# Miniprotein binders against Ferredoxin--NADP reductase: the designs that were tried, part 18

Target 1, 346 residues: Ferredoxin--NADP reductase, of Oenococcus oeni (q04hb6)
Amino acid sequence: MDNEIFDIAIIGAGPAGLFAQFYAGLRELKTALIEATPRIGGQITALYPEKTILDVAGFLGISGRDLVNELKLQTDLVDSKTFLNSEVTNLKKIASHFEIEINHHASFLAKSVIIASGNGSFSPRKIDVPGSSEAEQSGMLTYLLPGLSEVADKDFAVVGGGNTAVDYAVELIDHDCHVSLIHRRDNFRAMESSVTKLKNSRRTNFLTPMKITGLSPKKEKLEIELQSVPDGAVKRVSVDRLIGGFGFTASSRTINQWEEFPEQFNQGFLTNEAQMTSIAGIFAIGDASIYPGKSDLIATAFGEAPTAINQAVNYFDPDRGGPQHSTSLNKKEVFKHDRIKSRYNS
Key: E = the ipSAE of ESMFold2; O = the ipSAE of OpenDDE; V2 = 0.75 times the mean of E and O plus 0.25 times the DockQ between their complexes.

## First folded at step 11 (miniprotein)

Design e4 (from d2 with L24M L28I; at its last look DockQ between E and O 0.45; V2 from the best seeds 0.00; counts 0 for: pae E 1.9 > 1.5)
Fold by OpenDDE base, look of step 11:
Structure e4 (fold): chain B 346 residues (1-346), chain A 81 residues (1-81)
Amino acid sequence: as target 1 above (346 residues)
Amino acid sequence: SEKVTIRFEADSPEALEKALYEIMRRAIELGGEVYFEFEGNELYIEVEGVPKEVLERIAELAEKIARELGIKVKIRIKEEK
């Protein structure tokens, strides 16, 4: 791995981490956003993507999903690196820097660290059958919906029986996809209206009661081996992509194994007014942070992010000038994409 | 590994979310791993990675939460043989 030293490593791609990444970009900092899961959005994505959030400043109301999307779009305005599927397995201090180990085999170097891990990592439950790892590596097995702009007329399979699977199936058929919905039972435990929509759609094929027994990535298609639950009959189907539509697993076990482990209270890292933890150069924001009088709000996290970034700069480069107000920033220099320059030059 | 399974049933999604949050917080505090899935008007939770005694405490908490929220709960502690 190139001996690249980041100015800031942000752990967790929830709302706090995403906004921190953007703000770091505004400050022209070399930043790595490190996320354990294949998804951004943290708890919003995992728990309430369709819930309307009312208490974020500047919005009359915004869905969790839309908020995450807006945050992502905002980060796209700046130079930033995001590393998904990268669980921080260790954090250690090396001389004047931090080494952030991911997945027990790779590492990043950073001058400072911002912990934005929320209340833990939310990982989708994975399919564990022969060929699942290969299918996941090839991108033929995912646990997220793909970009929906180019999925028309593609054949998808979705496996699961709860809200996640049903919602994925609904979204796919709404974008003119064909969906094979695989579940070990005939009954789906989801919103009745959604299930009815699927039943009424000619684009939905129900493969129930069936379980996946194997996956075989081929050149253009994923072959799924299925077994009938009641009689054991084997069936094979080929799709463009399989989406795992199970629930989520949350754990903080990995964080608890870090060599550099800041002081915690009630699962939050204790922070001071600078959002700095008990370890100099390590900051925490959002639900990963705890201090007297904190409000557990996304809005609060958005306030904490700039504070942490600015204080991180002060930590690793105390001679660097203070933050400039965004109104004073030369947008042409800060924003990566020319198209965005035109919107702000009017 | 031993696990506790908790199934809440409520007409209010907000009630289920609250139940999840409380269980998840407590389970994580106790060093457990939490699996959850929303299933219509039900919430399914699995907690594992902790001793049986802790699972029992989580079960008790789930019952308490259900009472407080006025929702239904089904709890099972499974011993993986």
Scores: ipSAE 0.464, ipTM 0.818, lowest interface PAE 0.7, mean pLDDT 88
Fold by ESMFold2, look of step 11:
Order: sequence, then C-alpha cells, then structure tokens
Structure e4 (fold): chain B 346 residues (1-346), chain A 81 residues (1-81)
Amino acid sequence: as target 1 above (346 residues)
Amino acid sequence: SEKVTIRFEADSPEALEKALYEIMRRAIELGGEVYFEFEGNELYIEVEGVPKEVLERIAELAEKIARELGIKVKIRIKEEK
C-alpha cells in the first residue's frame, strides 16, 4: 500500500460497512473499506448466504447473498477503495490523522475511522512461531492464494490438513506451481479426490508429519524451519511463499491491541448520538456500536451509517456543511448504470 | 483449559453451514472463542474459554442441532495440557 491519506477508513465490509462506503461516496469522500476476510458481506456471506432475510426495508425477502450483491452494486457506483484480506492490526493517532496498520506491515492515514466490524468477525487462525510476524509483514506469509497468471514453476508451501489447505495446494498445482504441503499428521481430513490428485502429482512434496518451528524471510525466499513430529529432527526448506490453510477463529471481542482502542461495553463500542466512540474521530456502527435504545438490526445499521459519515465530516471538515439530499447531488456517475438509467428514462 | 470439540458430518454443505451458525452464535454469546474448519463432508468446531458447565450446554445444543437437521455428530469435552 502507498502512503495514501483517506477521509474515512471503514473497518469491516458487512452490510453496515458496505452501505457506509456507498453513502460516503455520495458525499464525495475518499474512503478505504477494510475487510479481514477474502470477501465482502461479513458473517452473512461466510455463514448463510442463502438464508432469506425478512427485515430489510424495501425488500420482500432477500437472501444474504443477494443483499450483499445489491450493496456491492451501490459501492461500484462510487469512487472507493476496498482492501480485502486486510486485518487492522493497529490504529494510532498521528497529528490530526489516524494511522491504520494492515497485516502488521502496511499502513495508511485517514482523517477519521468508522468501526463497522461486528462482535464475532472471522479471522484466519494464524501461524505463531518465531519469525511469523516478520514473514507476514514481508508478504511472504499469507492466508490466501496470490494472483495465478504468472506463478508457473514458483515454489509454494501450504500448511494445514483440511479442505482449505488441500484446495489451495490443488489450485497451485493446476497453475504449474511446485507445492510443499505441510501437516502435523500423515493423514489429511479433506476431499479424497483432491488428496489423491496431490499424491499423484510430480509437483507436490508432502512434508508430513511435520510442524513449522520457525520462519526467516530472506531477500527473495522464505526459509521454513520444520520439525518432524515423531522424532524431532529438524529440516529446512526455502520457498517463494507460504500460505496458511487453517480454519477460522471467531470471538465475542474485537481485536483490542490497538493503541487507539475506544471504550467498550458488552463487547460493543460505546457511542453517542453522533455514533462517535470515546475517541474523537473514531465512530462505530452496526453490531460494533452500543448505546441506550440500540436495536441490533441491519435496518438500524443502515440508519447509523449516514449519521456516522456526516458526523465524521463535521469532525474533520466542519466548514463543508451538512448532508446533501441524493436528489441534489451530481447524478452523472450514478445514472451510468443501465438499471438506474432504464428506471429514469421510462 | 477445557474445550468442547464438535464434529458434524453431512452430505449437504447447507446443513453444515446451518450447524456452524447456530453453534457459533450461541458460543460467542456465552463468551467462548470458536475455531472451525470444513474437512471433507465434515465440520470441525472447537469452543473454549468458558467454564465446563457452559461447554456442556454447547454440547447439548450440538446434539439438538444434529437431531433437527438429521445429521451425524460426535462431541467430546477435553482438558488441555
């Protein structure tokens, strides 16, 4: 990431965050939407994309997948930037701005922050061994596949023994990579056909039963220290990338390691009428916020988002003025979309 | 130091997703930390960070979910060392 300055950083790409991103675009704000998982939609897309939701205003029933798709279409109409697979690992105040640290190594600045991640967001189980923080910071340790158009003959390691790890390994083999598959046991609990495909491939090297005991990023390669589980023998391998293929952890608490960490109550950030937290310039919406009379509904979050966005503007640029109605905004970019254009040309 | 492990088995990914949602929601409400991973046609769940009595309540919920969805479940409560 470059050294960009955003008007608003929005943490979490569930329905609340997506709508906040769209509304901020209507206010012509430069925003960053930051999501720790590989996809937008939050818990809805991760857990129950096909579930019909009855209490979203304006829809007579809508699936979780369709709701997220509609919100994505809205964000596509505005100039916005989205950072997937991006865990906010620190938040600190620098002069009049906030510095947002991503994945322990990247950072950017924002004039204000909106916390829209719920109190149960998923994060991948991370590798925690000597050197793992540095490896992730360098980009050599990740928890997702890279772009695959130009990876032929590169050396990857994948660690894990379930569907995620095996699926990653298969995809890499299908793109002519070499893959070392690391697991603490000789058996994998994954689809049998996928495991068989890996066993039959000349490009797969099984490093089992072994565990990773250390990581050392070098200039162009990552050195992985392995230990044989039965006898403790040490082995070292060098790869271009290591991909973690473990499952996910979810908790009732947000990450509380940030230097700027607002006051919480019942796992929600306390907010006032402006959706502002205990830290000036940091706001919370959706399941992330708590206040007297709060109802934890998508409908409530959709109302909170414009409030938080407009109050963030009051915080960092009070002379900009109050919210504009959508009918008084420049509609040129909004009316480019065929669905909207059709509706207004009939 | 104690955890419950839950393993659902079903041919339907939808059934496993529903089971995950129900367990995760209740465990998080009760203050637990949840780990989950899809493994073939199985869903593996760990819940920890709560008293044994809470783990037993989660185990009972897992059995109820398995009956309601008509799927298999294996449950163990373990002490970690």
Scores: ipSAE 0.404, ipTM 0.823, lowest interface PAE 1.9, mean pLDDT 83
ESMFold2 (binder alone), look of step 11: mean pLDDT 86; pTM 0.843

Design e5 (from d2 with Y21R R25W; at its last look DockQ between E and O 0.54; V2 from the best seeds 0.51)
Fold by OpenDDE base, look of step 11:
Structure e5 (fold): chain B 346 residues (1-346), chain A 81 residues (1-81)
Amino acid sequence: as target 1 above (346 residues)
Amino acid sequence: SEKVTIRFEADSPEALEKALREILWRALELGGEVYFEFEGNELYIEVEGVPKEVLERIAELAEKIARELGIKVKIRIKEEK
């Protein structure tokens, strides 16, 4: 790995981390966003992608998913690197820098660290049946929605019976996919409106009450072996992709093993007015931060992100000067992509 | 392995989220592994990987949270043979 030293390493790609990444880009900082999961959006993506958020400034109302998408689009305006599937397994101070170990085998060097991990990392609960590992390796089994721009007329299967599975199915049919919804019960424990939408859709096939007993990746399709719960009858279906729509698992094992572990109070790292933790050069924002009078709001996290970034700069480069007002920024220099130049030049 | 299963029921998604956050934190603090799933107006949580005594504490916490939030809770401690 190129001995590249980042100005800032941001841990967690939730809303706080995403906005911090963007703001760091506006400051022309070399930034690494490090995310343990294959997804951005943190708790929003995991817990309430379809919920309307009303208390984010500048929006009359925005879904969790849409907010994450907007944040992502915003980060795409700046030069930044995002590393998904990268669990921070250790954080240590090396001379004047920090070493951020990921997945016990790789590391990043950074002048400062911003912890934006929220309340932890969530991993989708995996299906464990014969062929599941092979199907996952082939990409035919996933636990995330694919890019929705190219899914039209594809055949998907979704397995699960809660909000996750139902929401995935709804999203897929809204993008003109065919969905086979697999569940061990006839009754779904999800939002009634969503279930009704699926029932009314000609694009939804209910495979209930059935369980998956095996997966067989083929050249072009995934073959799913199903067993009827009541009578044990076997059925096979072929789809382009199976999406696991189960709940999430969480573990604290990783964070507690950091060599540099900031002081915690309740669910967060104690921070001062600079969003700095008990360890100089390590900051925390969003749900990863706790201080007296904090409001647990996304809006608050968005305020904390610039504070942490600016204070990080002050920490590693006190002579760099203060932030420029965004209105004073030369958009042509800051934004990488010409496509955005056209929107702001009009 | 022993596990505790917690099912909260509330009309308010925010109440369920709060309940999740509190249980999740406590379970993780105690070294447990947590599974959770939102199921309409219910939140299902499983905690495992900790001794029975810890599971009992988590169960007690869940009851407390339910009372404080004014929501329903069903708790089961299962011994997986």
Scores: ipSAE 0.506, ipTM 0.838, lowest interface PAE 0.6, mean pLDDT 87
Fold by ESMFold2, look of step 11:
Structure e5 (fold): chain B 346 residues (1-346), chain A 81 residues (1-81)
Amino acid sequence: as target 1 above (346 residues)
Amino acid sequence: SEKVTIRFEADSPEALEKALREILWRALELGGEVYFEFEGNELYIEVEGVPKEVLERIAELAEKIARELGIKVKIRIKEEK
């Protein structure tokens, strides 16, 4: 168990949460960004990746996908920590800190909390078999692709039968990985061209119709126990990683089971002018926040994020003083960052 | 307990995403638990955790959405054993 202490835990990696992470980094705060799904971007990347957004200041127009990419580039400028595939399953007060439980098992501490995920937040359907929590804690079970530049010849398993699972398998094959594709049925409900590509690849092993009945993380590999659906025959495979490619669940009920559960109105948390909820030290921004005069815009959420961060600092470290302007950064040092230089050297 | 299953079919991912947004928000407003998955040219949605009359309203909304978007929909309300 690792009981790491953060200054701020930010729940939800949509645009508001990403910008809060960046701004907290400018304030030199130790932050955790916690996202239940395999991907940053929240609803915008799941629902509207190709839609042009006209009312984000500084852009004549920007797609949802590109907006999230730009926000990610900002977070890369600061030293920050992001936890994907991490659903906050409980929040409780311990002395002067908050204990944040993720995935019903792991936990860490934070001095303050910013809720940046609203009622429309959704997370992947999780694999729930003996050993699954241990496999996820070890990093061998995930719900998103790893960085693909250095994965050639690794053995992956992907489980699922829809677009997500099949697309993950195709990406892995395209990067010279070996993939065992696991599904309860012989037929996949995915784009025909993608399924055909997998069937024509030497690197694909179809394990269908089969279900996962157990996971056992070992020193170097994850062992997967499978059971044939028609006859119950048991098979075991060993892979470097297992990736879950199921659909998504959404419910406000996960949040309302927290021990520290702030007052709501219309499925948003009531906040004051400091973006603080009914619970001292817990703030809400973006889709999670409701107050008189609130406009449901990304632009509004971007203004709320610095307010919440600065007020969180006032809460746990009132002697630290007010906001530090971004102009206090060494502009030459910022331009030395490899990713900024790459953007300017086009 | 009862649930409604909704399956939209369209060639346009945009239409499926719009349909999801409208069903998701309404179901969550009413206290529902939602599961969804994109499957080829189809969007599969389950809603549960609410009374049958609420499920019927969600079913009616799904039919309205399908008509407005010009897409196909199949809807079933299931009763749990």
Scores: ipSAE 0.555, ipTM 0.874, lowest interface PAE 1.0, mean pLDDT 83
ESMFold2 (binder alone), look of step 11: mean pLDDT 86; pTM 0.843
ESMFold2, look of step 12: ipSAE 0.526; ipTM 0.861
ESMFold2 (binder alone), look of step 12: mean pLDDT 85; pTM 0.841
OpenDDE base, look of step 12: ipSAE 0.471; ipTM 0.819

Design e6 (from d2 with F38Y G40D N41G; at its last look DockQ between E and O 0.52; V2 from the best seeds 0.00; counts 0 for: pae E 7.0 > 1.5)
Fold by OpenDDE base, look of step 11:
Structure e6 (fold): chain B 346 residues (1-346), chain A 81 residues (1-81)
Amino acid sequence: as target 1 above (346 residues)
Amino acid sequence: SEKVTIRFEADSPEALEKALYEILRRALELGGEVYFEYEDGELYIEVEGVPKEVLERIAELAEKIARELGIKVKIRIKEEK
């Protein structure tokens, strides 16, 4: 692993973490956004993607999904790295830096850490059938959507019956993939319009009511063994990749195992006015932070993110000048993509 | 391992969200692991990793939440053999 030291490691890709990543980019900080799940957006994505949020400044109303999308687009303006499917399994101090252990086998080094993990560590519910571990190791089983630029004409399977699975299926068919949607019931409990879209698509094959009973990674294809729920009939299908579209698990156990464990109250990390935890160089924002008088709002998290970033800079580089107002920033230097430069040169 | 399964049904996503957060907070405080899945009009929650007595308390909490929010709840405590 390249001995690359990040200026800031941000744990959690919820709204707070996403905005922190963007703001860190505006300050030209080398940042790593580390997310345990395969999806950005945190609780918004997990719980209320279609809910209209009314209490975020600058929006008359925005859906949870759209807010996450806008935050993502904003982060795309800056040079930053995002690591999904990366559960922080340990946090330890090494000399003047922090080592952030990922999935018990990888690590990042950072000068400072911002915890934006919300109310706990979330992970996707995994498929547990014979061959699932091998399939996951081979990359044929994932809980993420792949890069969509090169998926055209590939055969995917998606398993699940909620919005997660349906959304994955919709996204895949919109990118000219074939999708086998596997669910233990005939009825999907997802947005009706999305389900209708899938039903009307020639690229969607419904494998319902069926359950996965086994996985067999082959050289080029994943063989999925299916069992009919009502009659037990066995079917096998071959796909390029299976995507798990289940809900999420939440646990505090992983965080509780960190060597560097900041003081907590009611599952939140106690923070001061600088958003710093009980451990110097470790900050917390959003629902991961608790302090007297805090409002549990996304809007508050957006205010906390710049505070934490600025204070992190002060921690690891006290001689670095203060933040510049965004209006004074040279957009040509800060934004990595030329397409954005054109919008601001007019 | 023993687990409690909670299904909330409501037309209000806000009610389901509130129900989830209350269960999550309590379950996590008690050292449990929580699985949840949100589907249109239904919130499914599983809590495990805690003693049966704690699962029963979580079940009671779920019932209380359902009453307070005016939503439907189905609760099942399962012993995984």
Scores: ipSAE 0.219, ipTM 0.657, lowest interface PAE 1.3, mean pLDDT 86
Fold by ESMFold2, look of step 11:
Structure e6 (fold): chain B 346 residues (1-346), chain A 81 residues (1-81)
Amino acid sequence: as target 1 above (346 residues)
Amino acid sequence: SEKVTIRFEADSPEALEKALYEILRRALELGGEVYFEYEDGELYIEVEGVPKEVLERIAELAEKIARELGIKVKIRIKEEK
């Protein structure tokens, strides 16, 4: 992110954050949508992908998966940036800007912040074997994908048997890495198409059924001690990085290690009518926001998102002008999308 | 710290989703941290980061959910090492 300055940083890529990103794009704002996990959709895609949601205006019922897909189509209509595998590890106010720390090392600036990460957060489940603490401290063991611009031709190991591990492995082979996939069983609890892609790739080495029994960081490589589940035979492999893919934990708390941490009530951030928190320039929407009369619905969050975006503009650029309706915003670009053109012509 | 592990087994994906939702909602309300995975007619849940008394209440909820939905459940409260 290299000291980039954004108008708005949006934390969390669930439905509220996705819609906020789209609306900000209609306002021609430079935004960063930041998500700690490998995928958008937040709790919807993790918990309710096939559940029909009846109370999202404009849909005669819609599954959680389809809702996220529709929101993604909206964000594709605007010039927006989404940063997956990116945990906000600190938030600090610097004069009229906010410094946003990503993954304990990278940072960028934003004129305002919208917290859309919901009433809780996902964090990775950790490996606990001899040497794991040292391996993590060295940076050779992680639980989230690294930035993918500099990983080509590196040798990775991924451990786990669910969608998290398989998704990590697929992303790595798509970026020209070699991947050893480690699991204590020969079968995976993951999407069949993804597993098939890995089995058909010459970049994937399956180390199953095996379990990790120890880690030893060396000068340039991480040595992984494996044990065959059927017979206990010990094997050692060397990789550049090991990524733990055991899924995520859900927590009832926003991570409160940030230097700028707004006032909370019942695990949500207190907001006013502008969706502003106790810290000027920081807003909250969706499940992250608490106020009198709040209905904890996706429909409510969709109304909160434009309010928060427009009030953020009033905060950092009060002379810019008031909120705009979608019918008055850059109709040429919106009408270029085939799906919109079809509706326009019907 | 201690944790509760809960394994629901059912042929109905709807039953497993409802069980997950109820456990997740209650565990998060009580300040717990939840890990879960779904596979082949089985829902696996771990809850930790709360006192043993809270884990016991969650275990009781899991048994109640299993009875209401007519599905099987296995529950264990373990000391985490």
Scores: ipSAE 0.013, ipTM 0.469, lowest interface PAE 7.0, mean pLDDT 81
ESMFold2 (binder alone), look of step 11: mean pLDDT 84; pTM 0.820

## First folded at step 12 (miniprotein)

Design f1 (from e2 with R25W; at its last look DockQ between E and O 0.63; V2 from the best seeds 0.47)
Fold by ESMFold2, look of step 12:
Structure f1 (fold): chain B 346 residues (1-346), chain A 81 residues (1-81)
Amino acid sequence: as target 1 above (346 residues)
Amino acid sequence: SEKVTIRFEADSPEALEKALWEILWRALYLGGEVYFEFEGNELYIEVEGVPKEVLERIAELAEKIARELGIKVKIRIKEEK
């Protein structure tokens, strides 16, 4: 067993888990944020990157992508640890601590646990052709939209024929990118208004019916080898980035095999007013939590996160005292961060 | 291996999302592997990695969901070659 002990292990890096990690950092707690996939943002990044969310307080509308970006900025302000590609494969009580097993081999200890993930892990279906692993490692092949603030006039390719690919292409042309849309058929199974928008844009180049047969990352560009579906003719194009826009895979998690597995109802963990589960020291928030009157909203999860963090502190360190409001922290090192000082000095 | 394919059709994205979560959670609870993709006003779902008996239960659930939501569904159970 390693000798590293965290105050709180937070399982799942969706919006609830990200905000919990940030809030714990404001409380100066040692936290581990554990995410099974290679990316933060959870299902909102995977399923709703382009949708405007109207009910996040403080935003007059915000896209799922932008919401996750703002949460990332918050977590970057605090000294916290995030473990991506890390499936929690067992949770065990060891005296007054919890042992958290990662990927069936590594483990560490935490004084308390917050479950902030639902019962599934979502991953985009990936391209598997010669060179695809190298292209992904280089960052030239991805499966989610990048940050869109600095992408104007870049050349993107998007591959796929459903809503994901077409929505990615629409977002890119709306941010002044050039997009080659690659699909094995001439027709797309996507919202007709979105397809029409792409057809009416001079920034869209349709490469259909074609399939990708190889990828070669070069120093500045990604070379894509295409094959015409009807006649097999080979074509090569060069782009700045390729985005895979296929559907999603999900697999069962090992959560129901944990030694410490709290009581569930309708695939959520039953929690009380402290967000504590049936197991003392284990809390649940967001989609992982269920209780009478629960609303499954991001806004609700954002309120649950501070409650769970503060009640976890009460559980393992009751003499520490109660929460501070963030405005009372204005003399803490967080407020001395250059980005924050720049806002207050302008 | 055997799989079930499910295709919901609705003019409401919210209805398709509801249908997805009901199928997804049941399939994952039973140990299944799920692929899904939104295709216009349709939602395509494949479930595999479980016994045929379980796939048939998921198919029955899909029909129930479609009836409760008032949406269309097409379902097939097939063998992969």
Scores: ipSAE 0.483, ipTM 0.846, lowest interface PAE 1.5, mean pLDDT 84
Fold by OpenDDE base, look of step 12:
Structure f1 (fold): chain B 346 residues (1-346), chain A 81 residues (1-81)
Amino acid sequence: as target 1 above (346 residues)
Amino acid sequence: SEKVTIRFEADSPEALEKALWEILWRALYLGGEVYFEFEGNELYIEVEGVPKEVLERIAELAEKIARELGIKVKIRIKEEK
């Protein structure tokens, strides 16, 4: 990885981190957004994507999913890098910079760090069978739906028996995919209407009651070894991709292992009026931040993000000057991506 | 490893989400690892990585939450022999 030094590293792609990424982009900062999971949106995506949020300014009501989508669209307007599947396993101060270790094997350098990790890292529960790591590395095993624009007539397998697996299967068949749904029981514990839809679809093959015992990535297909739960009979199927449709695992343990560990109170890092932690150059926002009188709201996190970014700039480049109002920004220079030029140039 | 398993049952998705939130934050605060999965009208939660005494506190919390929300709960604490 090129010795690229970022101005800001943002840890966590929840609402706070996403808005921080956007605002940093508005200030033309070289920013890395680092997310442990394959998904953006943090707790919203994991816990309540369909819940209507009422306490975000400017919206009469917006679903969690829609809010995340809008935040993502904002980030697409600016030049910033997002690193998914990148768990921050260590944070270390090196001279005047920070080293952010990812997955125990890679690192980023940054002049400042903004912790937007919420109250923990969320990760999909992984499949742990022979060949699972290789399948994941090859992209043949994923825990998210791929882009659905090019999945027509592809063969997918989905493993799981809850809402996640069933929802994935439904989404795939709605996009003209073939789905093999693998579960250890004949009965699915999901929304009944969704299960009925799958049962009535010619595009759904039920592989139940079966468990995955091994994965073998081939050149073009993933071979899945299955075992029948009642009789132990072995079956093999080949698919384009396997999607793990299990629930989520949440943990704060990884953060507790950082060499640079700011002072905490309860579940958050103690922050001052600049959103700075006990360690100079490390900031915290959203649920990762705690201070007297804080309101635990998404709206508050959105206010904290610009504060942290502006104060980060003051920390690593005090001569750069104060924040300019967004109204003074030349939209044509700031918004580098062609797709949105069409909406704002009309 | 010792773990507590919690299964909530409710007709209201909102009730299950509230139950999840309360358990999740308490468990994370106490240094635990939480697995969760929504299963129709049920929510399944596993908490591990904490001492038995903490698991028992989480179990008690789950019972309290169930009472407060008027929902059903099944709790099991598994001890590794």
Scores: ipSAE 0.341, ipTM 0.749, lowest interface PAE 0.8, mean pLDDT 86
ESMFold2 (binder alone), look of step 12: mean pLDDT 85; pTM 0.839

